# Ledger of designs, part 8: VH-VL binders against Protein RTF1 homolog (VIP5)

Target 1, 136 residues: Protein RTF1 homolog (VIP5), of Arabidopsis thaliana (Mouse-ear cress) (q9c950r261to396)
Amino acid sequence: VPTFEDVKEVTIRRSKLAKWLMEPFFEELIVGCFVRVGIGRSKSGPIYRLCWVKNVDATDPDKTYKLENKTTHKYLNVVWGNETSAARWQMAMISDGHPLEEEYRQWIREVERTNGRMPTKQDISEKKEAIQRTNS
Key: E = the ipSAE of ESMFold2; O = the ipSAE of ESMFold2 at other seeds; V2 = 0.75 times the mean of E and O plus 0.25 times the DockQ between their complexes.

## First folded at step 1 (VH-VL)

Design f9 (framework fv_emicizumab_arm2)
Fold by ESMFold2-Fast, scan of step 1:
Structure f9 (fold): chain C 136 residues (1-136), chain A 126 residues (1-126), chain B 107 residues (1-107)
Amino acid sequence: as target 1 above (136 residues)
Amino acid sequence: QVQLVESGGGLVQPGGSLRLSCAASGFTFSTYAIQWVRQAPGKGLEWVSSISGSGGSTYYRREVKGRFTISRDNSKNTLYLQMNSLRAEDTAVYYCARDHIAAAGTDYYYYGMDVWGQGTLVTVSS
Amino acid sequence: DIQMTQSPSSLSASVGDRVTITCKASQDIRNYLAWYQQKPGQAPELLIYAASSLQSGVPDRFSGSRYGTDFTLTISSLQPEDIATYYCQQYDSYPLTFGGGTKVEIK
């Protein structure tokens, strides 16, 4: 099971998504990483889910939206627990904050509850290395 | 099969009372906030009340506050709406509907409603 | 309360047409908006949540977008089974509020 620090290091913030948006390595880099998706609100404020990125959906060039100061038709297909939770999100809905440990615990519980697939520590290590190379 | 089924609707006189029930099956009821939404004949949708998964947080539209009480019994997978001091303007089909995303805890509200019951008709008339 | 102004109230279009329905929030609700489809005699069904996220099982001809406080539901190629009334609904704050609905009919 990957630790919170493992997951934190491969969680991509909105500003990094915007920065890398037009790069040829974009999809290969972010698939398999995590993003913090804003899913709604509670009495305590906004609610975020720590989700695994399955793929980038750029199929429909007519479905554009604003991401930071850029315009894009790229969406993220993400999974929270298992395949039945798969959902398509605008990158504009991704948090620019760091993931919280409670969100990591909620993700673990949801994967277990839905009998979903858990990434290995090796999968995470490979993504961490790729991200670090890109940020050099 | 994930399902919500309403019951308890009927004809009542102004000032009367009625209790609606919503029976849930096929999912972990206690992890979802549930809504009551009504629709007067030939009119649009109108939110009535919300309850969190634990029942610890409830919300009401102004016009029903103090007259309606939303509650749930998680051991019976059932949601209730107790309606008192009914008015002609309360005439509507009443739907119960589940939040799209299960709560991480019990103090959350609303994401969009992905599962709806068939509705139960309440008619308030002399 | 947040007012949701939906337009048009009704429209008639031909099969294959691009249909656009608009919803305007009286204040910033960010992306906390859902779209529902209600077919005659049936309960509403969720089409889109978080302004632009397509609900599982919904055909990809449906899409949602946001520009400020203006929200748009688009049907890229209208089909006969799309005859319904469509509603937007904000969930930024209580009380939850719906738009007035748009009745879509085939010519």
Scores: ipSAE 0.006, ipTM 0.572, lowest interface PAE 9.9, mean pLDDT 85

## First folded at step 2 (VH-VL)

Design a7d (from a7 with light chain N34D; framework fv_levilimab; at its last look DockQ between E and O 0.06; V2 from the best seeds 0.00; counts 0 for: pae E 15.2 > 2, placed apart)
Fold by ESMFold2, look of step 2:
Structure a7d (fold): chain C 136 residues (1-136), chain A 122 residues (1-122), chain B 111 residues (1-111)
Amino acid sequence: as target 1 above (136 residues)
Amino acid sequence: QVQLVQSGGGLVQPGGSLRLSCAASGFTVSSNYMSWVRQAPGKGLEWVSGIYSGGNTHYGDSVKGRFTISRDNAKNTVYLQLNSLRAEDTAMYYCARAPLEYSSSWDYFDYWGQGTLVTVSS
Amino acid sequence: DIQLTQSPSSVSVSVGERVTIDCKSSQSVLSSSDNYLNWYQQKPGQAPQLLIYWASTRESGVPDRFSGSGSGTDFTLTISSLQAEDAAVYYCQQYYSYPLTFGQGTKLEIK
């Protein structure tokens, strides 16, 4: 089971999504990474969930939105626990903050509760290396 | 002020059962990682079990399948059910808190209960 | 499981002396520049108390004479200028992975 630090290293923030949005490697890179999705607000502020990216959905070019200073029709399909939780999100809903340990523990709990799938440590290592090659 | 007040220990025959209680004040048990740590007489500390803020539980190998951690959020209390007790389970049992309100809030125990002695003897 | 081995198992020293206690981990507890290692003090007849977390961060209210150092697999608790009240058993503990584990303890006595 991947640790919080393993997942943190492959969690992509909104600013990085916006930076890489137009690159030819974007979909190949971002699939298999994690993102913090804003799911609502409480009295104490925004509520986020740490979600696993399954694919990039660009099938409706007329559904555009702003991401930072760019316009896009790319959406992220993510899961929180298992495939029954699959949901499509604008990347504008992704946090630019770092994941919290509690968010990781909630993700682990939901995967366990739903008998879902998670990446292996090897999957994380390969994704981390892919991110590093893209940054260099 | 944070306090953990424990109860429920005593003398039990091998194969018997006990339930330990840990009542918290000054914080909410459901917002923290709560654990049990034990210490056999004259021996060191051994982590026994923990319960996450979300309710998921973990157990040490020596107690898995025999002990059950639980909590009652309305009473702000954590429990440890000890079943199928063995002589090796004789120990002082401590309840401990690992806070989630710190920026790196994993599993360092900043507050401990006073301890509850469990003696398993024929 | 991660095994923690402390040395020495016991030490007897005079007030004012410097004491070091080592903790060796069977595997690294370092991730993303953080060391997942704590130190606890247990005075006679009392519950353990947290001294150091993240290998080197002193808990609030812990005197400056206590310090933690080390990284990866090798860690040290140092007490500069020992006080009589420091007589206790000291434990290291890792929280890198489950199950959480403690060192076997180091008993510190005052001559």
Scores: ipSAE 0.006, ipTM 0.521, lowest interface PAE 15.2, mean pLDDT 86
Fold by ESMFold2 at other seeds, look of step 2:
Structure a7d (fold): chain C 136 residues (1-136), chain A 122 residues (1-122), chain B 111 residues (1-111)
Amino acid sequence: as target 1 above (136 residues)
Amino acid sequence: QVQLVQSGGGLVQPGGSLRLSCAASGFTVSSNYMSWVRQAPGKGLEWVSGIYSGGNTHYGDSVKGRFTISRDNAKNTVYLQLNSLRAEDTAMYYCARAPLEYSSSWDYFDYWGQGTLVTVSS
Amino acid sequence: DIQLTQSPSSVSVSVGERVTIDCKSSQSVLSSSDNYLNWYQQKPGQAPQLLIYWASTRESGVPDRFSGSGSGTDFTLTISSLQAEDAAVYYCQQYYSYPLTFGQGTKLEIK
């Protein structure tokens, strides 16, 4: 089971998504990473979910939106728990903050509740290496 | 500011079909969670279907395989196609929105349409 | 599925009185300090309207006589000084997990 630190190191922030948006490696790199999706607000503050990126959807060029200072029609299909929770999001909805341990614990619980799948530690190690090479 | 105007209901025989419409103004349906909730006469509320901002759909057990939610972004309209209707589907059908500020996928419904009556009777 | 049970099923009280409506969940709806429970008001012939979300946060424009409380599996809607326009059916609703579910409703009549 990946640890909180493992997941944190492969969680991609909104600013990084915007920075890499136009790179040819973008879609290959982002699939299998995590993102914090803003899903609303509570009395206790903003609500985020730590979601696993399954693919990038750019199939509808008419569905454009602003991401930072760029315009794009790329969306992230993500999973929280298992495939029945699959949802498509604008990258503008992704947090530029780091995941919290509470969000990781909630993700673990949701995977367990739904009998979902997790990335293996090897999957995460490979993503860490890919992210590091991109940052070099 | 936010409005949901519904249409498309009526009287239909068992086995028949109807298409319900929910035209939105004051917000973009493709950026919100949109849902259908129904209420049989004298009964409580039952969630029927929802469509995420990302386009994925899901359904309550009683309507799976018979109902289809969809949307037309150019018309800013959500639809519910009701097929293979049964007497038990007789209800007031409401469309509802969950807001981006409080939830961007599904959570609670802060705006509701006026309701559309569907009556399934021989 | 998470079942919500409201009590009482109906109540008839006088203007100015205080009323509580309970909602009990078959499973906890608490996660990360937040309770995934809403309250709606439905007046005769109208669509439901949101009163309370996150168990205790009033929606904009809702009078302060409405308040929500509780956590985990036990929740309460309180109306502190009833007015004639409060006659309605009240529903709790959970959004912790699919399918989204509502309580059976509590009919509030003003004598």
Scores: ipSAE 0.006, ipTM 0.583, lowest interface PAE 10.7, mean pLDDT 86
ESMFold2 (binder alone), look of step 2: mean pLDDT 90; pTM 0.930

Design e5f (from e5 with heavy chain L55F; framework fv_ixekizumab; at its last look DockQ between E and O 0.06; V2 from the best seeds 0.00; counts 0 for: pae E 7.7 > 2, placed apart)
Fold by ESMFold2, look of step 2:
Structure e5f (fold): chain C 136 residues (1-136), chain A 123 residues (1-123), chain B 112 residues (1-112)
Amino acid sequence: as target 1 above (136 residues)
Amino acid sequence: QVQLVQSGAEVKKPGSSVKVSCKASGGTFSSYTIHWVRQAPGQGLEWMGVIIPIFGTADYNQRFKGRVTITADESTSTAYMELSSLRSEDTAVYYCAREDYGDYRYYYGMDVWGQGTLVTVSS
Amino acid sequence: DIVMTQTPLSLSVTPGQPASISCRSSQSLLHSSGYNYLHWYLQKPGQSPQLLIYEVSNRFSGVPDRFSGSGSGTDFTLKISRVEAEDVGVYYCMQALQTPLTFGQGTKLEIK
């Protein structure tokens, strides 16, 4: 089971998504990473979900939106728990903040509750290396 | 660099309403939480309310007793604050300010402010 | 509503000397997340407010090292180790634990 630190290292912020979105490596790199999805606010503050990226959906070129100084029609399909939670999100709804340990614990509990799939430590190690290669 | 530009000064009669606009440039408007804060002449700051544009949810300071409506138009990256049933004590500079939705440690920390809009209510 | 009380309301300081501003809340600002939801703002003459210190002690981007914040629960302090002419303005503390958000009355800092 991957640790909070393992997951944190492969959690991608909105500013990074905006930086990378036009690179040829984008889809291959981002699939298998995590993102913090903003799903609303409560009295106790913002509500986030730490979600696993399943794929990039760019199949409808007419569904465009603004992401920082760019316009895109790329969406992220993400999962929280198991596949019944699979949903498509604008990257504009991705947090530019770092995940909290409580958000990681909530993700673990939801995967357990739903008998969902999670990445192995090896999956995460390979993703860390892929991210590092884009910085060299 | 994120900027918030507000509509110009207004002079209003008691009993009327005013609608102040706040246009965002730079960054991602849908990820903002937009606050409205006012400051009467020579006085301190008073929080009026907040909206999260992507979810369309707004929360208000109860002291305005339903006189405030805060809305947002994502397509134009613009937030609006409308204050109705104006009184002379509503004369103030009205500010919009953003909180980046994704920064939990800022939690209601308003890091970008508009230039302010003077609203004068006089007969 | 949470009442925020600042002392002093006015402060006149010789350049190069320290300054200290106290902020008290009517309720604890410590959230179950472990954060104290208290922020400091500076409004320079003729300008909009600007974020100075967030979550008690963290300097916002571009804020000089001479500014520091401390405190927990209900009692908070903003300190300026060596006041400069550019520090003139009104300082506000604000609680962000619950709505409505509330500010202190402000502390006007002047150079004497």
Scores: ipSAE 0.013, ipTM 0.622, lowest interface PAE 7.7, mean pLDDT 86
Fold by ESMFold2 at other seeds, look of step 2:
Structure e5f (fold): chain C 136 residues (1-136), chain A 123 residues (1-123), chain B 112 residues (1-112)
Amino acid sequence: as target 1 above (136 residues)
Amino acid sequence: QVQLVQSGAEVKKPGSSVKVSCKASGGTFSSYTIHWVRQAPGQGLEWMGVIIPIFGTADYNQRFKGRVTITADESTSTAYMELSSLRSEDTAVYYCAREDYGDYRYYYGMDVWGQGTLVTVSS
Amino acid sequence: DIVMTQTPLSLSVTPGQPASISCRSSQSLLHSSGYNYLHWYLQKPGQSPQLLIYEVSNRFSGVPDRFSGSGSGTDFTLKISRVEAEDVGVYYCMQALQTPLTFGQGTKLEIK
């Protein structure tokens, strides 16, 4: 079972998505990473869930939006728990903050509750290395 | 097209409870955020709370001090709002409204509204 | 709670003339994503509210281009360039940044 630290190192922030958006490696790299998706509001502002990126959807060029200083029609398909939660999100709704340990525990519980798929520690290690190669 | 159909008008006595239903059709219920908003006669709009059915979480306007409970049944694509310990000032039209967070912007706003349910509280 | 204040609370407009409604929030509605979470709704007589403008300036589907929204932070404006008879009703601004979501008091628009 991947640890919180394992997942945290492969959780991608909004600013990093914006940086990578136009790179040829973007879609290949981001699949299998995690993002914090805004799912609602509280008295202290947005609430996030830690979600697993399944793929990038760019099939509708008319659905454009702003991501920081850029315009894009790329969306992330993400999963929380199992495939029945699959949903398409604007990257603008991804947090620029780091994941919280409670968000990780909620992800674990939801995967267990729904009998969902989980990345292995090896999957995470390979993704960590792929991310590190793009930073060097 | 997406539609929200609410249960019919009710007349209630003070101290009782009311449960209003909101059935969604024409879309994917799991992508909805369902809000409840009320409007007393001749007055403005007051937000009561929200549920996100896929995550099973609800958030409430604390002005109602735990008197409101919002739930959802995914199998019937129906959201519910129950208001307990009714008072005469709870006489209002109660609306459900959808915010679509799935394939659209998360903060899109309430784009589909139910027809409203009049709840009258009188002795 | 974020308080939303609309002015004017009522206005009467000759058809074809412009109208303007102001909305102020007690704190900034600017989210870290760069969006201001301010929406406008119209409630026509005897009807449910309907979404008119989302995220300050975006017209909802089917809304005529004579409706426009502007503003940022705490000050927002809805404008109608040429008022039509079908525009009669009560206009509400709403903040969607944090709970509880809160509406302005409403602005009743009437035709002279």
Scores: ipSAE 0.028, ipTM 0.655, lowest interface PAE 6.2, mean pLDDT 86
ESMFold2 (binder alone), look of step 2: mean pLDDT 92; pTM 0.952

## First folded at step 3 (VH-VL)

Design d1a (framework fv_faricimab_arm2; at its last look DockQ between E and O 0.58; V2 from the best seeds 0.00; counts 0 for: pae E 8.4 > 2)
Fold by ESMFold2, look of step 3:
Structure d1a (fold): chain C 136 residues (1-136), chain A 122 residues (1-122), chain B 108 residues (1-108)
Amino acid sequence: as target 1 above (136 residues)
Amino acid sequence: QVQLVQSGAEVKKPGASVKVSCKASGYTFTDYYMHWVRQAPGQGLEWMGWINPNSGGTNYAQKFQGRVTMTRDTSISTAYMELSRLRSDDTAVYYCAREGYDFWSGYYLDYWGQGTMVTVSS
Amino acid sequence: SYVLTQPPSVSVAPGQTARITCGGNNIGRKSVHWYQQKPGQAPVLVVYDDSDRPSGIPERFSGSNSGNTATLTISRVEAGDEADYYCQVWDSSSDHVVFGGGTKLTVL
């Protein structure tokens, strides 16, 4: 099972999503990565969930929104535990912060609770290499 | 309506085992963790562990590691807690309690069984 | 392991306000849940996520949580509120539930 460090290294921040948004490799790169989705605000601050990106949804060009200094109609379909949690999010809802170990533990627990799927260590290794090549 | 119904009171000798059942109804049994909590006479609540009824995975308090086994039968929506090598200080009321699920909250125990008195005596 | 500290007892006159504290390191960063237990009965959840009430719990039960202290507040206390009260958090590092030691509320 992937470790917190494994997942952390393939978690994409909002600023990177915005940077890569218009690149031809964007959808291939982002699918299989993680993102921190802002799901609300608690008494101690914003609440995030560490979610696995399943695909990019750009099928409705009329559903546009601002992502930093750009306009897009690309949405992320993500999973937190298993496929029944699948939800579509604007990338504007993605955190620009790094994942926390508590968020990783919550993700592990939810996958276990729901008998969900998670990436293999090989999947993570391939994604990490793809991210590193893209940052060069 | 969520309901947790536990098996009846038991009297055991030191060194024996006890297995307490907790039958759930009114919700999807496999969607929620089940906890076991005990309370010795005049004492506070003592958490024993949880089971994920979907996978059968467990997590036990260190004090009970090696003596407690939590299982479930999903076909009858029933969780079980078995405590072995009983001692007199295992005399307590044993509760099952369902973990509430909420992505805003921490994990709380929203429904409790009625409790099962286990008495360990010579 | 994470530790929660409660006073062993609190006494209050009928009609007055009771406040039961639950101390813990940075407990304000955690969701705190409260249970009422009357003699011979199972615990009942009365407040969850610091301040929310389950259906059927009167509005005179309320809660707060900040810094190192969470507080259960029961206004216009009735004789029927006499019970033991436990606070509880989830310890994410161990994936364990942690209870406070309990507070006996006496209505005199």
Scores: ipSAE 0.013, ipTM 0.675, lowest interface PAE 8.4, mean pLDDT 90
Fold by ESMFold2 at other seeds, look of step 3:
Structure d1a (fold): chain C 136 residues (1-136), chain A 122 residues (1-122), chain B 108 residues (1-108)
Amino acid sequence: as target 1 above (136 residues)
Amino acid sequence: QVQLVQSGAEVKKPGASVKVSCKASGYTFTDYYMHWVRQAPGQGLEWMGWINPNSGGTNYAQKFQGRVTMTRDTSISTAYMELSRLRSDDTAVYYCAREGYDFWSGYYLDYWGQGTMVTVSS
Amino acid sequence: SYVLTQPPSVSVAPGQTARITCGGNNIGRKSVHWYQQKPGQAPVLVVYDDSDRPSGIPERFSGSNSGNTATLTISRVEAGDEADYYCQVWDSSSDHVVFGGGTKLTVL
């Protein structure tokens, strides 16, 4: 089971999504990473879910939105728990902050509750190396 | 409508084990974690652990690791807690309690069983 | 690990307001839940997520949570409110439940 630190290292922030959006490697890099999706607001502030990216959907070029001063029609299909939670999101809804330990624990519990899949430590290690090559 | 019905009182000698049952009704048993909480006479609530009835996965309070085993039988919507190597200070009422499912993440115990008195004496 | 502190007892006259505190380091960043336990009975959830009430709990039960203190407030206290009250949080680091030590509310 990946640790909070493992998942944090492969969680992609909104500013990085915007930076890489136009690169030919974008989809290959981002699939299998995590993102923090804004799902609403509580009395203590905004609520995020730590979601696993399954693919990038760019099939409708007329569905455009603004992301960090760019315009795009690319959306992320993500899961939280298992495939029944699959949902499509604008990258503008992705946090530019780091994941919280509470968000990681909520993700673990939802995967366990739904008997879903999670990445292995090997999967995380490979994704971490891919991110490091892109950043450095 | 939601009900948690526990097995009856037990009297045990030191060194023995006790297994308490908790039968759930009025909801989908596998959708909600089940917790066990005990209370010695005149004392506060002491959390023992939880079981995920869907997977059978458990998490125990440090004090009880190695002595407690939580199981379930999904075919009869029943959770079990077994405490081994009993001592006199294990004399308590043992409760099962269902974890509420809250979109905003609260992790609260919304329904409780009636309690099972376990007395450990020689 | 995470510790919740409650006063052992609180006394209040009928018709007045009782306030029961639950102290914890940065507890305002956690969701706090409250249970009422009458003698010989199982605990009953009376407030969850700091300030929400389950169906069937009177509106005179309310809660707040900020900084290092959460508070259960019972207005227009009745003799039937005499009970032990426990606060509870979730400790995400261990995935454990933590209870406060309990507060005995006496209605005199």
Scores: ipSAE 0.037, ipTM 0.701, lowest interface PAE 7.6, mean pLDDT 90
ESMFold2 (binder alone), look of step 3: mean pLDDT 93; pTM 0.952

Design e5a (from e5 with heavy chain R105S, light chain S33D; framework fv_ixekizumab; at its last look DockQ between E and O 0.18; V2 from the best seeds 0.00; counts 0 for: pae O 6.5 > 2, placed apart)
Fold by ESMFold2 at other seeds, look of step 3:
Structure e5a (fold): chain C 136 residues (1-136), chain A 123 residues (1-123), chain B 112 residues (1-112)
Amino acid sequence: as target 1 above (136 residues)
Amino acid sequence: QVQLVQSGAEVKKPGSSVKVSCKASGGTFSSYTIHWVRQAPGQGLEWMGVIIPILGTADYNQRFKGRVTITADESTSTAYMELSSLRSEDTAVYYCAREDYGDYSYYYGMDVWGQGTLVTVSS
Amino acid sequence: DIVMTQTPLSLSVTPGQPASISCRSSQSLLHSDGYNYLHWYLQKPGQSPQLLIYEVSNRFSGVPDRFSGSGSGTDFTLKISRVEAEDVGVYYCMQALQTPLTFGQGTKLEIK
């Protein structure tokens, strides 16, 4: 089971998504990573879920939105728990902050509740190395 | 596809409570945010509160805090709103509404509404 | 709480003519993600409210293109380029930036 630190190291922030958006490696790299998706508001700010990225959807070029200082039609398909939670999100909805341990615990509990899939520690190690190569 | 069906009209005396149900059909109930909004006769819309069913947590408009309780039962895909210590000013139509965090925005808006439940408070 | 103020509170419009509704918030609705969290709803006579425009300018499914939304920060506008009989009802703006979610007072649109 991946630890919170394992998942945190492969959680991609909004600013990084915007930086990588046009790179040839983007789709290959981001699949299998995690993102924090905003699901609501409180007086204290947004509420997030820690979600696992399944793929990038760019099939509708007319569905454009602003991401930082760019315009794109790329969306992330993500899962929280199992495939019944699968949803397509604008990358603008992704947090630019680091995940909280509470968010990780909620993700673990939802995967267990729904008998969902999660990455192995090896999967995360490989993704971490792939991310590091882009920083070289 | 997703539909919200509310319980029927109620006539209540001052000082009593009412519990309105909102049953969802279709979709993944636990992934939606369920809001409650009321409308007094001839007046505008007033937000009462919200629940995130999977977490079982609710947030309330402070105007109603202490009198309103919002709950959800995932096994029946039903949300509930209970308003206590009723008074004549609580006569209104009570709506439930779903907010879907779909493809395009952080808040999609309340895109599916129940039919409304008239609650009349009179002695 | 964020106060939402609509003007006018009532409109009477000849069919085929344009209409414009203003909505002002007591504080900016702009979030750090670059979006203004402002939605528009229509409540037709005898019906539940329905989503019309989300996130300032995006038409909800099935909404005619004669409806358009604009604005940013604290000042927002809903326009109907040519009013039709089916457009009668009460229009509400709502902020969705923070709780409590708050509506404007409503603007009643009538055909004259």
Scores: ipSAE 0.022, ipTM 0.637, lowest interface PAE 6.5, mean pLDDT 85
Fold by ESMFold2, look of step 3:
Structure e5a (fold): chain C 136 residues (1-136), chain A 123 residues (1-123), chain B 112 residues (1-112)
Amino acid sequence: as target 1 above (136 residues)
Amino acid sequence: QVQLVQSGAEVKKPGSSVKVSCKASGGTFSSYTIHWVRQAPGQGLEWMGVIIPILGTADYNQRFKGRVTITADESTSTAYMELSSLRSEDTAVYYCAREDYGDYSYYYGMDVWGQGTLVTVSS
Amino acid sequence: DIVMTQTPLSLSVTPGQPASISCRSSQSLLHSDGYNYLHWYLQKPGQSPQLLIYEVSNRFSGVPDRFSGSGSGTDFTLKISRVEAEDVGVYYCMQALQTPLTFGQGTKLEIK
């Protein structure tokens, strides 16, 4: 079971999504990574979910939005728990902050509750290496 | 591009209620968080509450002790603030302001403001 | 509730001179995501407030680069490197970490 540190190392921030958006490797790099999706604000502060990226949806070129200094029609399909929670998000909704350990624990609990899938430590290791090569 | 247009000035008697409207044009209303902020004459800004239409939740400043009701009608892209049991100290300009959940909303704060609605409470 | 305290409450500045406004919160505005949820607004005479600086140091679209913000935790500063006549108005800091959102008392900037 991947640890919080394992997941943190493959959690992609919005600024990186915007940086890599137009690269030919974008989809293959981002799929299998994690993102923090902003879902609201409470008396205790902002609320995020740590979600696993399943694919990039660019099939509707008329559904454009602003992502930092760029315009795109690429969306992230992510899951929280299992495939029945799959949802499509603009990348503008992704946090530019780092994941919290409580967000990781909530993700673990939801995967267990829904009998969902998670990446293996090997999957994470391969993703870490891919990210590292891209930053070189 | 996004605009918030509020209803006109009102003169009210103590003990009555007022309902101020805030109509959004441009953008995607369902992705907005709509805040209400008031400013008494010569005073600073006071946050009253917020509604998040996509989540169907509202949250209020406890200072108003249940006198404020904030609602939204997504079909008309309009938010409403109702303040009941009016007192003379409720005389103020009432602003609506949006925070956009789907456009960097966690980094911008209230980036679009309505023109304000003067509510005068006078005997 | 998080109390926001601004100083000074009033400034009179010769055009071309710098100005500095302090904002202090009763508790840290630093979230565990690494960001400080502090914004600055300007209300020009007779107008609605407008967003000036978001999340401590980021200038909102169209804001001149003579405006800058800094700080972290509980202590934040807005600076204007060279005040112009169009900068007159009341400046407010606001915390956006948690509800109720709260403003500082305001700092009135005037040209002398």
Scores: ipSAE 0.036, ipTM 0.627, lowest interface PAE 6.1, mean pLDDT 86
ESMFold2 (binder alone), look of step 3: mean pLDDT 90; pTM 0.940

